# Ledger of designs, part 10: miniprotein binders against Putative cysteine synthase

Target 1, 336 residues: Putative cysteine synthase, of Sinorhizobium fredii (p55708)
Amino acid sequence: MLHTTVTQLIGQTPVMSIDVPGRNATLVLKIEKNNPGGSMKDRMARSMVIAALQDGRLPPGGTIVESSSGNTGTGLALAALEFGLRFIAVVDHHAAPDKIRMMRALGAEIRYVEGDFREDEVAVVERQRLAAQLGAQLPGALFMNQSDNPANPEGYTGLVDELVAQLPDGIDAFVGCVGTGGSMTGISQRLKRNNPAVRTIAVEPAGSIVFGKPGHPYYQSGTGTPAGDEVGKVLDYGCIDEGVQVTDTQAFETARYIARRKGLLVGGSTGGAIYKALEFIGAGKLTGTVVTTVADGGEKYLGTIFDEEWMAKRRLLDPAIAAQLDGWLFGKARAA
Key: E = the ipSAE of ESMFold2; O = the ipSAE of OpenDDE; V2 = 0.75 times the mean of E and O plus 0.25 times the DockQ between their complexes.

## First folded at step 5 (miniprotein)

Design p1a (from tc8 with E7R L8Q E11K L82R; at its last look DockQ between E and O 0.64; V2 from the best seeds 0.00; counts 0 for: pae E 7.7 > 1.5, pTM E .798 < .8, SAP 76.101 > 70)
Fold by OpenDDE base, look of step 5:
Structure p1a (fold): chain B 336 residues (1-336), chain A 116 residues (1-116)
Amino acid sequence: as target 1 above (336 residues)
Amino acid sequence: SPEELFRQAYKYLLMGRFEEALKILEEVVKINPDHPRALYNIAAVHFWLGNTEKSIETFERAIEVDPSNVLYWAWLALLLYRTGRPEEARKVLEEGLQRFPESERLKELLERLKKE
């Protein structure tokens, strides 16, 4: 098929397997970084826009508004271009600079929240408030409200259909990140409908409150629910078998490791999901075909996660993580 | 059934597979040539594929079939404006506002077109 629009490039992403020696398990990565916006959020962004247009909630030539750390905003920017809309992205200091640059390059208007925030503090509440305000005040505007939008999880049904086709021998487990809960819910619900025996593991940052743990600041971007915020209404706990936490260090060191050892640039949340997937496999808790999405690419984090000085300054480096990963993937603790 | 075909088309739309969606929607129209929802979706898909003239034509047909849907008027006006036909866009909006004087959507579009 000859594609004529950028949104036609969304989906049909490849899968890559990682062998786990000595275990009856294979880690399969769904490479969602290959979407044109560079993340899996392109799927849900388009879904939400289409739903709004079809329902008449968004007028033709209207303005969409959303709070975003970058990935959702990038996806919405693409959808806005495709469907002849304006897009306002409400961002905070926690957004990766390259994500903001990408949204701007795609024609998004960038609005910053005001206030004094710590570097490791996520200002999600303020972003949502400002986005809702703009949506209400601007004629023809619609706040997309991804955390409460049913079209968010619906956007991932196609991803599951692709996986089922790509993995005819079946899927035994899914390990995913949880932020708004859209991807985790959409993927997990559909997988379990096809096979109720599929085990689903949701991964949040240490410091996130999704699974009732105490909140504290964290550096992982675009995942988790920070203290003071509310868990997204789209999240269905009923389709999650287990919720676990991953530290910033575990997530980022894993991302760095995957780049160096496998040549794949993955984002921080993906690093966390991979770490937990391997931990579960190593412990014998998961077997068979274990799927994790590469939610976004490391290209967006070259000046942070993949910058040694940036990591060191924030005390996020830990060589023990690399050693642990070597143990899981190569069966030998490489003697540092 | 037409409803099942619509559901299939929607799945393809969500996947960005617009050509496949269009094919299915065209089958719906073959079954029911005056199906307003199918015409709307065909018109929208044509727009998304860059077939702007076909989109305009299809929206015109959709309005003929169901003139009570204000969304069709809004789409048509916007498309006309974006294709360098502002006078025609204005005419469509004026006609629409005569029919739907309380339509905030049409009013907003008219205001936007004046600012651009």
Scores: ipSAE 0.017, ipTM 0.371, lowest interface PAE 7.0, mean pLDDT 89
Fold by ESMFold2, look of step 5:
Structure p1a (fold): chain B 336 residues (1-336), chain A 116 residues (1-116)
Amino acid sequence: as target 1 above (336 residues)
Amino acid sequence: SPEELFRQAYKYLLMGRFEEALKILEEVVKINPDHPRALYNIAAVHFWLGNTEKSIETFERAIEVDPSNVLYWAWLALLLYRTGRPEEARKVLEEGLQRFPESERLKELLERLKKE
């Protein structure tokens, strides 16, 4: 149909299959990077804003506040522009300049936390504290609070409805990334309501604390829960059959591999989800239609994941990953 | 019931499936012509679909049905402003403030519109 606003372009994203020879499984990618803000977070940002406007928590012409310089911030900036709101993005001084410029181009107001945090230091607690403070103190303001906002997971029910229509033979498994838990919860709950037997596997960075492992630094952005932060209250562990970790090397080398072999620029967390999906398929642990999301595009990572010097300086290059992926994707059927 | 239909439409609204939501909301209004939340959301959906005059007419109807809801006044004013009718937006806010003189939301919106 002919749309008149950018938020109407959110969703209705395509699917793409990756052939896994010699296995009784098909890997299907839901291409969420095609959303207008470049990520699946556009869905939950729209959902959270509409819910708040509809129930009166947020007045027309009011102010939304959130701690994000990434995909959530972009999605909220887009929604705020479209619904006539102010958006204050709370960031720290380590935020990439281009991410800040993107949000400013969409009309966001930028607020920096005070302090001089190093790259390996977690400033998320201070960002969230300031965001909550601004939401409480500014008249007509509301902290969206994505990690504790039920409209976050609710924003993904349409993604599942799309998948069901696009894959009429059914969905046997979903492999998804876990950050706040919104997408993992919203997608998994809806899938299990449709088919209680569906397998749901949550992927977090090695060093994330979502499944009780010790925290340590990681380079994957937009996913995981770092040490010192709390696991999102929206996460429903009851709809997750298994939680697994993926290393930065596995995630980023897979993203690079998919770009070179399949022509699809995917983000780092997507590389991690694809890696784990293929590992499970290769081990015979997943069969049938296995879905994962391309949560955002690799275009945002040209200066990092797709920069050989950046990867080399951090010792993230490992040619064995490409060899392993060749084995899974060009794999030889067993002789018997 | 109208309330059950409204809840169904609300789920489509959260997904941004505005045409589907609108169809169901119109059925709610057929059953209950003065359903305040249905009128409110029909007006919002028309605005989001670019049907400006229909949106304004429907917001005016929502205020007529439930004049005590400050959000309807704020929405109508913002709609008028964003569609190039700032003097009408100010009049709506001033009228709203006569009815709701303690509304900080209307006061803040009026001050913001003056700066724009």
Scores: ipSAE 0.059, ipTM 0.525, lowest interface PAE 7.7, mean pLDDT 87
ESMFold2 (binder alone), look of step 5: mean pLDDT 81; pTM 0.726

Design p1b (from tc8 with E7K L8Q L49Q L78F L82R; at its last look DockQ between E and O 0.02; V2 from the best seeds 0.00; counts 0 for: pae O 11.3 > 1.5, SAP 71.86 > 70, off the site)
Fold by ESMFold2, look of step 5:
Formats: structure tokens, sequence, C-alpha cells
Structure p1b (fold): chain B 336 residues (1-336), chain A 116 residues (1-116)
């Protein structure tokens, strides 16, 4: 197919399987890092922009506003460029410079919040407040509000349709990360509409408050709800069979392991989802076709997760994780 | 029903599957030729696919069907301006402002056009 626009390149991402010897299960990775903005968030960004244009909340030539310097911001910058809109990304002093450069290269306008901020609690609240204020006050502007926006989870319907077509023998479980709840909700609801028996497992960082555990700091990005923030209104707990936590060490060591053993650079939250999927398979809790997403690529984490000094300084290295993964995946060269 | 078909087309729009959405939207228009939201979506999708002349024609029809929707006027003017027809865009905005004299959308577009 010969596409003429960049947003037409969103989706139709491949799948890859990983053998799990000694268990009646296959781990399948949906490679969402292959989207043009580098993450699965391209799908929801396109969905939110189209919805706002179609229902008139966003006029032609209008302005999108969102609190994000991460994957959502990149996806919105790409969508805004294609649909002839301005995009204001509200960021704070913790924003990674390369992510800001990427958004600027795509034409985004950057607005920094001001003031004294504690770690993520204060900066997140002020970013969201400023984004909402700009959306309400600037003529022709709209705060996308990803955490409360129904077009967020709706943007993942196509991901599930692709999976169903790619895996005609069926899908028995989905193990996914939960942040705003958009992808977890959208994927899980659609999967359960197709097969109510599918198991859906939501993975959050240890220290995230999505499932009611005490909050504490964590290094995983693009996932979880930190203390002081609110769980996204788009999250449907009713479509989640189990919520579990994964430590930064488990997530990041798994990402590093998958890079070394499979040649696939995955992001930190993906490492966490893979770790929990393998743990559940190894415990006999999941069988059959177990799907997780490669939400973004490890290329964005070369200066952190894949930097030995960064990991060591934060006491995140643990060789026992690789040994554990070897135990689950040992004998990968036998029967395909 | 037309509303059920429209919901199906909208799902395809959110997926970026514009050709499939257009096919269904055209069926909605066959059932109700003056369905303003179907006309609006057809026009927008044609623009996104680079079918500029079809987009303009369809927005003009959407205005004929429902001249009270300021968004159709704003879209038509924007599309004419973006495609190098600023005199036509200005005429559309001025006519729209006769109907919607306090429309901030139309005023902003007209001011942008004048500063060019």
Amino acid sequence: as target 1 above (336 residues)
Amino acid sequence: SPEELFKQAYEYLLMGRFEEALKILEEVVKINPDHPRALYNIAAVHFWQGNTEKSIETFERAIEVDPSNVLYWAWLAFLLYRTGRPEEARKVLEEGLQRFPESERLKELLERLKKE
C-alpha cells in the first residue's frame, strides 16, 4: 500500500513470538515502537485529534494543548502537523531535552511551568492546571486531557483488530502496562468483547497507586500513577482481571535481557510487562497465547536503562533477574 | 439505520481507515442525502486524503443543508485559504460573519487572512 500521509503509517505493526519452553504458552509481542512517533501513543493521539475536529470542539487551524513531554506529546505533535493545527506542549524542568527537541522538530510550541516543584507530584499538578487553563482561555484551543478523554482508549480498537487477524488461533491473555488507563482499557474492553474468557493483567510500577498500594518514587516512565496524582478517569477497572506491581529493577533488567538475548530494544515499562507475563506463565497462571505490547523502543532509554553507570548509581542492577529469566526461557532453541 | 452506520464510520475514522469510513458515510448520505454530519465528515476526509476539490464541493453542500453550523463555514474558508484561494476564503468568512457576527472562530480566521 502506498500511503500519502504520516498518520496513515500509524498501526499495522508486526508481532513477534518468544518461546517459553516447558510451558503450554507462547509470549507474543505487539511491536508498537514501529509507529511513526515511536510508540503506541500515536494511535490515541490521532484518535483524540480526529474526535475533536469531527465534533467541532477544535476548529480548523486551531490549537491543541496537552501536558506531556513524553510519547503522547510526540504523537500529538505529529497529528497536529498533519491536520494543520498548532500544538502547545506543557512541560516541566524534568523533561528530557531530546524529547523536547523531537517535539520542536515536528512544530510543537513548548510552554514550561514555573515555580518551585517537589519531585513529580507538584510538577504534574501544575502542568495539568496550566494545560487546562490554556485550553479554556486561548481562542480556538482545546486541552486534549488524555486521562479523561474517551477517544484515548477508543484509539486502541484497531490494535486489537490487528492482533485478532495476526493470531487467528486466538488470544488467551493480555498483559499490559497501566498509566492513564487508555491502552489498558481500550485493549482489554475490545479483547473481552471478542472473547469474554481472555485474561487481562495490568502491570504498574511498584510505587504506583493505580491498585491501591502505598505510593513511593519509581523510575519507570510513561506508566503508573504516582502519589499525588489521580488515576485517569478513562481507566475501567471492570475489564482488568488482575493488577500487579513490577519493580524498576525487574522491569529494567528484563529490558536489558531482551536486548541481549533477542536483539529487540524495548522500553522500561515493556520490560516490566514481559517480566510479569513470564512470571505468570512460569507459575502456570497463564497458558496459551499471551500478548503484551512493546509500547515504545529502548532507543529512547540508551542514556538511562541501557547505561550501566546510570543503573548502578541508582542500585538497579541485579544479576539474579537475568538468572531468573534464563530459568523461564531456558531451552529456547528446542521445538519451535 | 443511518445513526448505526454513522457510528461504524466514526470508528473507522478514529482508526485512520478513511476509505472504509467514506464508503459507509456515502451509504448514510444515500439514506439521508441531507445528513449534515455525514456530509461534514465526507468533506473532512476528502481534504485529509488530498481530494481538495471534492472536499470544497462537499463543504459547500453541507452549508446548503445546514447554514446554521458555523464550523462548516470555518472549514470551507480554511480550506480555500490553504489551497491558494484567499479571495474566495474572505468572501466565505464575510458571508459567515453576516450570519454569525460574534463568531470568534470566523473573526480569527478573517484576521489571519488579512495579516497574510
Scores: ipSAE 0.308, ipTM 0.713, lowest interface PAE 4.4, mean pLDDT 88
Fold by OpenDDE base, look of step 5:
Structure p1b (fold): chain B 336 residues (1-336), chain A 116 residues (1-116)
Amino acid sequence: as target 1 above (336 residues)
Amino acid sequence: SPEELFKQAYEYLLMGRFEEALKILEEVVKINPDHPRALYNIAAVHFWQGNTEKSIETFERAIEVDPSNVLYWAWLAFLLYRTGRPEEARKVLEEGLQRFPESERLKELLERLKKE
């Protein structure tokens, strides 16, 4: 098939295995950073736009509005181009600069929320309010509202179909990040339909409230539900076997480690998911084929996660994480 | 042996070494043309390489070899749909559902075809 539009490049992403020595388990990474927008959000973004067009909720030549940390916005920018739409991305200070630059390059209009926020505070509530306001006030506009949009989890059906083809001997576990809950729900529901025995682990940042823990600020972006916000309606707890938390330090140090040791640039949320997957494997809680998505790439975080000075200033560095990862991946004796 | 070759090829697939895997799988099929697992993996590799037509053809062969595998029917229908051949996809699904009336996967795919 000849591709003629960039959106046709969405999906069919490769997988890469990471061997875990001494364990009857393989970590398989679904490389979703290879989507044209650089993240798995391209899938759900296009899905939501198509659904809106088909339902008549979005007129031809209309405007789509969304609150985004960057990945969803980038995906929506691509979809807007495909269907001749205007796109307004509502962002906050937590958005990675390179994600904003990418959205602008793709023709998105950027609107910042106003307010006094801490650097480690996610302004999701304010973004949602502004996006909803713009959607209501602008003629022909639609607020996409990814957290409550059923087309969000539906956008990941194709991802599961790909995985099933790529892994013909089966998938034993999925470890995914949870923010809005769209990817976790869409992937987990479909996997369990194919194999009810599949184990699903949802990973949120420490400080996220999805699984009822106390909320506090965190640096991970595009994942979790911060204090004061509501868990997305698209999240189906019934398809999640276990919810766990990962710290910023664990997530970011793992991302840094994977780059140095495996040559793969992964984002922060992916670092967290990989860390937890390996922790579960190391503890003997997961065996067989364990799948994690590379949700986005480290290229978007070169000035933050991959900048030692940036990390040090925020006290996010911990060499013990690298030692732990060496223990899991290379069989190095844990320092007593 | 064909089985040892297949095992090696599968390891390469997991490692993302698709070209090497494909080469070995093709040898497996030459030795054992009725090896349905090898055909399935060949079809998968073609799909991932963007060679969708070859993938479709290979799944058709796989169904001929083992028509009892519902997964092959689902993949064939899916690929036909993705390549802009919805009527052919519908036909495959209808035939598949005749064979596997309780297949939720085939039903889901058929419902998707109706909505789009």
Scores: ipSAE 0.000, ipTM 0.229, lowest interface PAE 11.3, mean pLDDT 90
ESMFold2 (binder alone), look of step 5: mean pLDDT 82; pTM 0.740

Design p1c (from tc8 with L8Q L13F F47L L78M L82K; at its last look DockQ between E and O 0.01; V2 from the best seeds 0.00; counts 0 for: pae E 17.8 > 1.5, pTM E .793 < .8, SAP 77.361 > 70, off the site)
Fold by OpenDDE base, look of step 5:
Structure p1c (fold): chain B 336 residues (1-336), chain A 116 residues (1-116)
Amino acid sequence: as target 1 above (336 residues)
Amino acid sequence: SPEELFEQAYEYFLMGRFEEALKILEEVVKINPDHPRALYNIAAVHLWLGNTEKSIETFERAIEVDPSNVLYWAWLAMLLYKTGRPEEARKVLEEGLQRFPESERLKELLERLKKE
């Protein structure tokens, strides 16, 4: 079929397996960075826009507004182009510069929140307030409100259908990141409907409050719920078997490791999910086919996660993480 | 039936197949010129295809067919404004407010036009 819009390129992403020696487990990566916006958020972004159009909540030539760290905004920019909409992305200082550049390149209007924030502080509450305000004040505008939008988790049903087709021998576990909770809920609910025995592990940054731990600043972007914010209504705790935390160092060093050892550029949240997946496999807690999504690509983080000076300045480097990963992926004999 | 054709067009629309949707919608309007939903969708598709003038014209027609729909007035005014026709947008809003004096949406749009 000849596609006529870029959004038609969303989905049907490839899978890649990573063997875990000495364990009865295989890590399977669903390569969602291959979506046209470069992340899995393209799915939910389009879903939310379509739902708004179907419900008559978004008029022709209307404006969509969203608070975003970049991935959702990029997806919404693509959807806006498809449906002839104006898109305003509300961002803060924590947004990766390359994500902002990408949104701008796709025609998004960028609005910054005002205030004094620490570099490692996420101004999610302020972004949401501003986005809601713009949605209410601008004629024909609609605030997407991804954290509370039922079309968010619904956008990932297609991802599960693809996985089931790609992995006919079954899926034993899913390890995913949790921010708003849309992807974790959408994927986990659908997987469990197909097979109630599927184990689901939700990974949040250390410093996130999703699983009741004390909040503190963190550098991981597009994942977790920071202190002072509320957990998204779209999150269904009932479909999550375990909630765990990953540190910035673990996440970023893993992303760096995967690039160097496997040649795949993955984002920070993906690095965290991979780290936890391997940790669980190494401990014998997960067996069989363990799926993790490559939520976005490392290309968006070349000046941060993949920049040694940037990492060092923030004291995020730890060679012990690479050694641990060597132990899991190549066995103890190579780590010596 | 016109309604069945409309639903087919809407499916094409959701798939991003705008040209095909437009073709079917035009058939709907040919069969039923007073089909207000079809005219609205035609206006939308034209906008998405970059045919802004055709979209404006279609909304004008839609208002003629169903002047009771306040949304058509609002969208027409907005499109006129966005295309650099603020005086025409103001006229549309003023006429709309005569029909719908309690419309907060039209009032807000008019106030915005006055500030710019």
Scores: ipSAE 0.000, ipTM 0.220, lowest interface PAE 10.7, mean pLDDT 89
Fold by ESMFold2, look of step 5:
Structure p1c (fold): chain B 336 residues (1-336), chain A 116 residues (1-116)
Amino acid sequence: as target 1 above (336 residues)
Amino acid sequence: SPEELFEQAYEYFLMGRFEEALKILEEVVKINPDHPRALYNIAAVHLWLGNTEKSIETFERAIEVDPSNVLYWAWLAMLLYKTGRPEEARKVLEEGLQRFPESERLKELLERLKKE
C-alpha cells in the first residue's frame, strides 16, 4: 500500500515469537517500537487528536498542549504535523535533551515550567498546571490530558484487531505495562470483548502505586505511577485480572538479555513485561499464546540500561536474572 | 559542611536514589536545622515515598524558615489539594497571597480551586 501521510504508517506492526521449551506456551512480542515515532504512544496520540477534532473541542488549525518530554510528546508532534495543528510540549529542565531535539525536529514548541527546576523535585505537578493553563487560556487550544482522556485507551483497539488477524489460533493472555493505564485498559477491554476468557496481567515498577503497594523510587521510565501522583482516570481495573510489580533490576537485566540473545533492542518497561510473562509461564500460571508489547525500542536507553557503568553505579546488575531467564528459555520446564 | 552535604544529596536526587538522598539531607538538618532547601527536598522525597503527612509537615517547616519562597506556598497548596484537603489548600493560598499579593501563580491556583 502507498501511504501519503506519516500517521498512516502508525500500526500494522509485526509480531515475533519466543518459544518456551517444555511448557505449553509461546511468548509473542508485538513490535510497537516500529511505529514512526518509535513507540506505541503514536496510536493514542493520533486517537486523542482525531477525537478532539471530530467532536469540536479542537478547531481546525488549533493548538494541542501536553505535559510530556517522552513518547507521548513525540506521538503528538507527529499528529500535529499531519492535521495542521500547533503543538506545545510542556517540559521541565530535567528532560533529556535528545528527546527535546526530537520534538523540535517534528515542529513542537517547547515550554519549560517556571521556577528553579534544580530544586523542584515535584515538577510533574507544575507541568500539569501549566499545560492545563495554556489549554484554557490560549484561543483554540486544548490540553490533551492523556491520563483522563478516553481517546487514549481507544487508540489501542486497532492494536488488538491486528493481533487477532496475526494470531488466528487465538490469544490466551496479555501481559502489559501500566503507566497512565491507557494501553493496558484499551488492549485488555478489547481482548476481553473478543474472548472473555483471556487472562490480562498488568505490570508496574516496584515502587509504583497503581495496585496499592507502598511507593518508592524506581528507574523505569514511561511506566508506573509514582507516590503522590494520581493513577490515571482512564485505567479500568475491572479488565485486569492481576497486577504485579517488577523491579528495575529484573526489567533492565531482561532488556539486556533479550538484546544479547535475540537481537532485539527493547525498552526498560518492555524488559519488565517480558520478565513477568516468562515468570508466569515458567510457574505454569499462563499457557498457550501469551502476548506482550515491545512498547518502545532500546535505542533510547543505550546510555543507561545498555551501559554497564550506568547499571553498576546504580547497583542494578544481577547475574542471577540471566540465570533465571536461561532456566525458563533453555532449561527443563518440569525439573522441579 | 552542610552545603557540601546538600550538594551530595542533590546528586543522589539526579540518580533517583531518594532514600540515600534523604539520609544525607537529614545530616544537613542536624547541622543546620533551618536549612530551607534541605527541608524542601526532604518534603519532596517524602512525597515520592508516599509519606504524605510527613511531606506536608516538612513543607510547612520550610515555609516557616524561609517564607520568601513563593514556590513553597504553591507546592504545599497543590499537595493539600491533590490529597483531598481543598479547604486547607485554599487557606494556604490566601495566606500566601497576603505575603505575595502580586503573585500570578498563587492567584491562578486560588481561582482554579474556587471553580471546583
Scores: ipSAE 0.000, ipTM 0.133, lowest interface PAE 17.8, mean pLDDT 84
ESMFold2 (binder alone), look of step 5: mean pLDDT 81; pTM 0.740

Design p2a (from tb5 with L8Q L37R S44L R82E R112E; at its last look DockQ between E and O 0.27; V2 from the best seeds 0.00; counts 0 for: pae E 15.5 > 1.5, SAP 75.815 > 70, off the site)
Fold by OpenDDE base, look of step 5:
Structure p2a (fold): chain B 336 residues (1-336), chain A 116 residues (1-116)
Amino acid sequence: as target 1 above (336 residues)
Amino acid sequence: SPEELFYQAWEYWLMGRFEEALKILEEVVKINPDHPRALYAIALVHFRLGNTEKSIETFERAIEVDPSNVLYWAWLAELLYETGRPEEARKVLEEGLQRFPESERLKELLEELKKE
């Protein structure tokens, strides 16, 4: 098929397998960083805009407004271009600089929240408030409200259809990150509909409150629900078999390890999901075909996760994580 | 500092320079003999180098220092089994399952031993 618009490049992403020696399991990575916006959020962004247009909630030539850490905003910027819309992204200090630069390059207007926040604090509540305000005040504007938008999880049905076609021998487990809950819900519901035996594991940052643990600051961006915020209404707990936490150090060291050993640049949330997937496989809790999405790419984090000085200053480096990963991926001991 | 040395060992490891990594890790444990992460790394490096007996000894020490990590128990049991020491492997697994009754890995390993 000959594509004529950038949004037609969304989806049909490749898969890459990583064998886990000594275990009856294969880790399969769905490479969603290959979407034109560089993340899986392109799918749900377009879905939400189309739904709003079809329902008449968004007029032609209107304005879309959203709170974003960067990935959703980039996807919405692409959708805005497709449908001739204005886009305003509400961001905070926690957003990766390269994500903001990308949104600007695509024509997005950037609005920063005001206030005193710690570097490791996510200002999601303030972003949501400002975005809602702008959506109400500007003529022809609509606040997309991704955490409560049913078109968010609907945007991932195509991803599952692709996976089913790409993996004819079946999928035994899915390990995904949970932020708003859209991707986890959309993917897990569809997978279980096809095969009720599919195991689903949701991964959140240590310090996130999605699964009832005490909240505290964390450096992972675009994932989890921080203290003081509310869990997104789109999240369906009924389709999640287990909820687990991953630390910033585990997530970021895993991303660094995958880059150095496999040559694939993955984002921090993906690093966390991969770490937990391998931990579960190593513990014998998951077997067969285990799927994880590469939600975004490490290219957006070259000055943070992949910068040794940045990591060291924040005490996020731990060589023991790399040793553990190597232990899982090297293989079984053989008799000398 | 021990942390700087530990990081240097990790860099050598990523380059496949395991002998040099081991040398640096040994310096770390000279400074801090009960550092569980360093002991774990040393055990794995010995395994990579084919020093299976040293790997077993180091895992035993790692468990003594930090018995709360199920991975150490699983590694030790596997190494004992693969080196023709099934009775010792069984003992490790039985003790491990007392501490970690829900460990599927330890259960699987024990079932494999019973079939032989």
Scores: ipSAE 0.285, ipTM 0.681, lowest interface PAE 1.7, mean pLDDT 91
Fold by ESMFold2, look of step 5:
Order: sequence, then structure tokens, then C-alpha cells
Structure p2a (fold): chain B 336 residues (1-336), chain A 116 residues (1-116)
Amino acid sequence: as target 1 above (336 residues)
Amino acid sequence: SPEELFYQAWEYWLMGRFEEALKILEEVVKINPDHPRALYAIALVHFRLGNTEKSIETFERAIEVDPSNVLYWAWLAELLYETGRPEEARKVLEEGLQRFPESERLKELLEELKKE
């Protein structure tokens, strides 16, 4: 079809399979990096804006506010353009300059949290407080509040409907990243309504607190809940069969491996999800059609994950990971 | 340095150019015979090339020089099992579990081997 607005390009993303020899499983990648803002967050951003306009919380020509320097900010900038709204992105000094430039190019207004912040958990709390304050104090403004907004997970129902149409033989498992919990909840709830037997595995960075482990710093972006922040209220633990952790090294080495061996540039959190999906398949814990999302593209990480000096300086390189992936994809898989 | 050569071999390994990676890894081991990650990578290249006995020998050496990486233990056990040496695989897993008693991967492998 011929589309006339950028937000009409959201969704209808392709799928790609990776064969896992010697196991009764196929890994299917839903290519969400193909959304116009470069990530699956385009879906939830549009959903949140539409819901706020429909229920009257956001007037025509109003202002949306959110605490984000990443994919959600890009998605909201696109939605603001579509609906004729202002967008204020509240960020801190940890924000990558290129991500800020991207939001500015899309018309976002940038507001920095002022102060001496030395810890990620302190900065994220202050960003959220300022975003809520701006939403309450500016006339015609609304804080989208992605972590507690039911339109966040609702934005992913279309993703599942696409998967069902693309995979008519069925979906046996979903392995997804958990940040605010929006995509994990929205996808898992919808999949389980269609088939209660579907297995749902949530992947968080090692050092994230979503599943009760002690917090510590990690390099994965756009995923996890750091110490000092609350787990997103939108997360429904009841639709998750298992929560697991993935290290930065596992996630980033997998992203590098997939780029070199499959030609697909994926983001760091996607590398983590692929690693855990293959690990579960290799252990015989998952069979059949196993879906994960390519939540964003590796193009955003060329100066980090795909920069050997950046990786080496942080001691993130480990050839044992690539060897393990070789084993899962070209060698010894065990029957269940 | 051996570490710089090792990361050069890493790129060939990622491209699936195992023979070229092996050449560089052998230079690393010639400079530092106890480089555990290079030994481990050599073992995996030999496995991919069908040199099973050399692969096993090299895995055993990698573990001797660095017993702290649980993945080396898991890989050696799986290789021994898949090549028809399940009692040796069991011994490797039992020794590994003494060192890594909380390793779920090693526990699962040992349980799977007992079912066979």
C-alpha cells in the first residue's frame, strides 16, 4: 500500500527464521527494527498518544512529556508530528549525544535534569519527577508515564496479530526483553489469550532488579530496571513463565555474532534475547516455533557494541560466547 | 602481544574462517602456551574440522590452565558424550560440579547423561 504519513509505516514488520539443527525448534525473529523510528517502541508511543487524545486527557495541539533519551523518545517524537503536538523529552547527562540529535531532528524539545547526579538510579528518579511536574504544570501538557500507562502494553497487540498471520502453524514460545514491561506484558498476554500453553520467557540484564536479583551496573540500554527505580507498573508477572538474566558480554557478543554470521545488525538487548532463546532450545527446554523480537537495530550501536576498542576497554569480549553459539547452531544439540 | 593476536583471530572466527583463525591462535599459543582462551578456541576449531581427538586433548589443556570458566567444562563433557564416551563425560561433569556446585548447566548435563 501507498502510505501518506510516517506513523502509517509502523508495524507490518517481517519475520526471519534461524534453523537450530538437531533440535525440534525454529527460532523466529520479528524484525521490529524496521519500524520508522527504528524500534518496536514506535508501536507503544503511538498507542499512548492516541489513547490520551481519545480520552480527553490531551487536548488538540497539546504537549506530551516523557522521561526518555532512547527509543521511546524517538517514537513519541514521531507520534507528536503525526498528531500536531509538542513533545518535551526529559533527559539527563548520561544521554548519548546522537540520540539527542535524533530527537531534535524530529522536532522534540529537550529538557535536561539539572544537578549533580553520579548514579543512574538517582538520575532516572529525578527525570521522572521533572517529567511528571512538567505534565502537571504546563497548560495542555500530559506526562505519558510509559511505566504505568496501560496503552503501552496495548500498543503491542498488533504485533501479535501480525505474528499469528505470519506463522499459521502456531507459536510455542516467546522470549522477550523486559524494560518497563510493556512489550513483554502486551505480547505475552495476547499470546496466552490465543493459546494458554504458550511459554513466555522474560530476559533482563544481569544487574537488573525485575526478577528480584541484587542491582548492579550494566551496559545494555533500553532494557532492565536499574537499582533505585521501580519495576514498571504495567508489567504483569502472571503472564511470564520464567524470568532470566543475561550478561552484557553474552548479549553483545551474540549481537556481533549475528551480524557476522547472519548479516543482521541487531541491538544489544536483542542479542541477549537471542542468546537465551538459543540456550533454552539447546537445553531442550523450548521446542517448536520460538519467537523473539529484534527490538532495535545494531546501527545505533556502531560506536559501542560493534566497536572493538569500546568492547575491549570494558572487558566485554569473550570468544567462548561465539564458540557456544557455533555449538548450538552448527554442532551438538541434544534431543529432548 | 598475544592478546592482540587473539582478538585478530576472533574476527576470523566470527566470519567462520576457522582455518585462518587457527593459524593466528597457534601463534598465540606459541608465544604463551598457557593462554586458556586461545587453547579453548583451538579446541573448538578442531571440533568443527572433525579432529575430535585433538579437540578433546586441547579442551583438557584449556581447563588445566584455567579451571574457572564453567563453559569449558560443559563443552568438554558434551563433546565426550556426543563422541560415544559417556563415562568420561560423567567424570568431567562430576569434577566440574565440585568446583561449580551451583552451576545449573552442569547439573542439567549430568542429569541428561544419567537418563541415557
Scores: ipSAE 0.000, ipTM 0.248, lowest interface PAE 15.5, mean pLDDT 86
ESMFold2 (binder alone), look of step 5: mean pLDDT 82; pTM 0.757

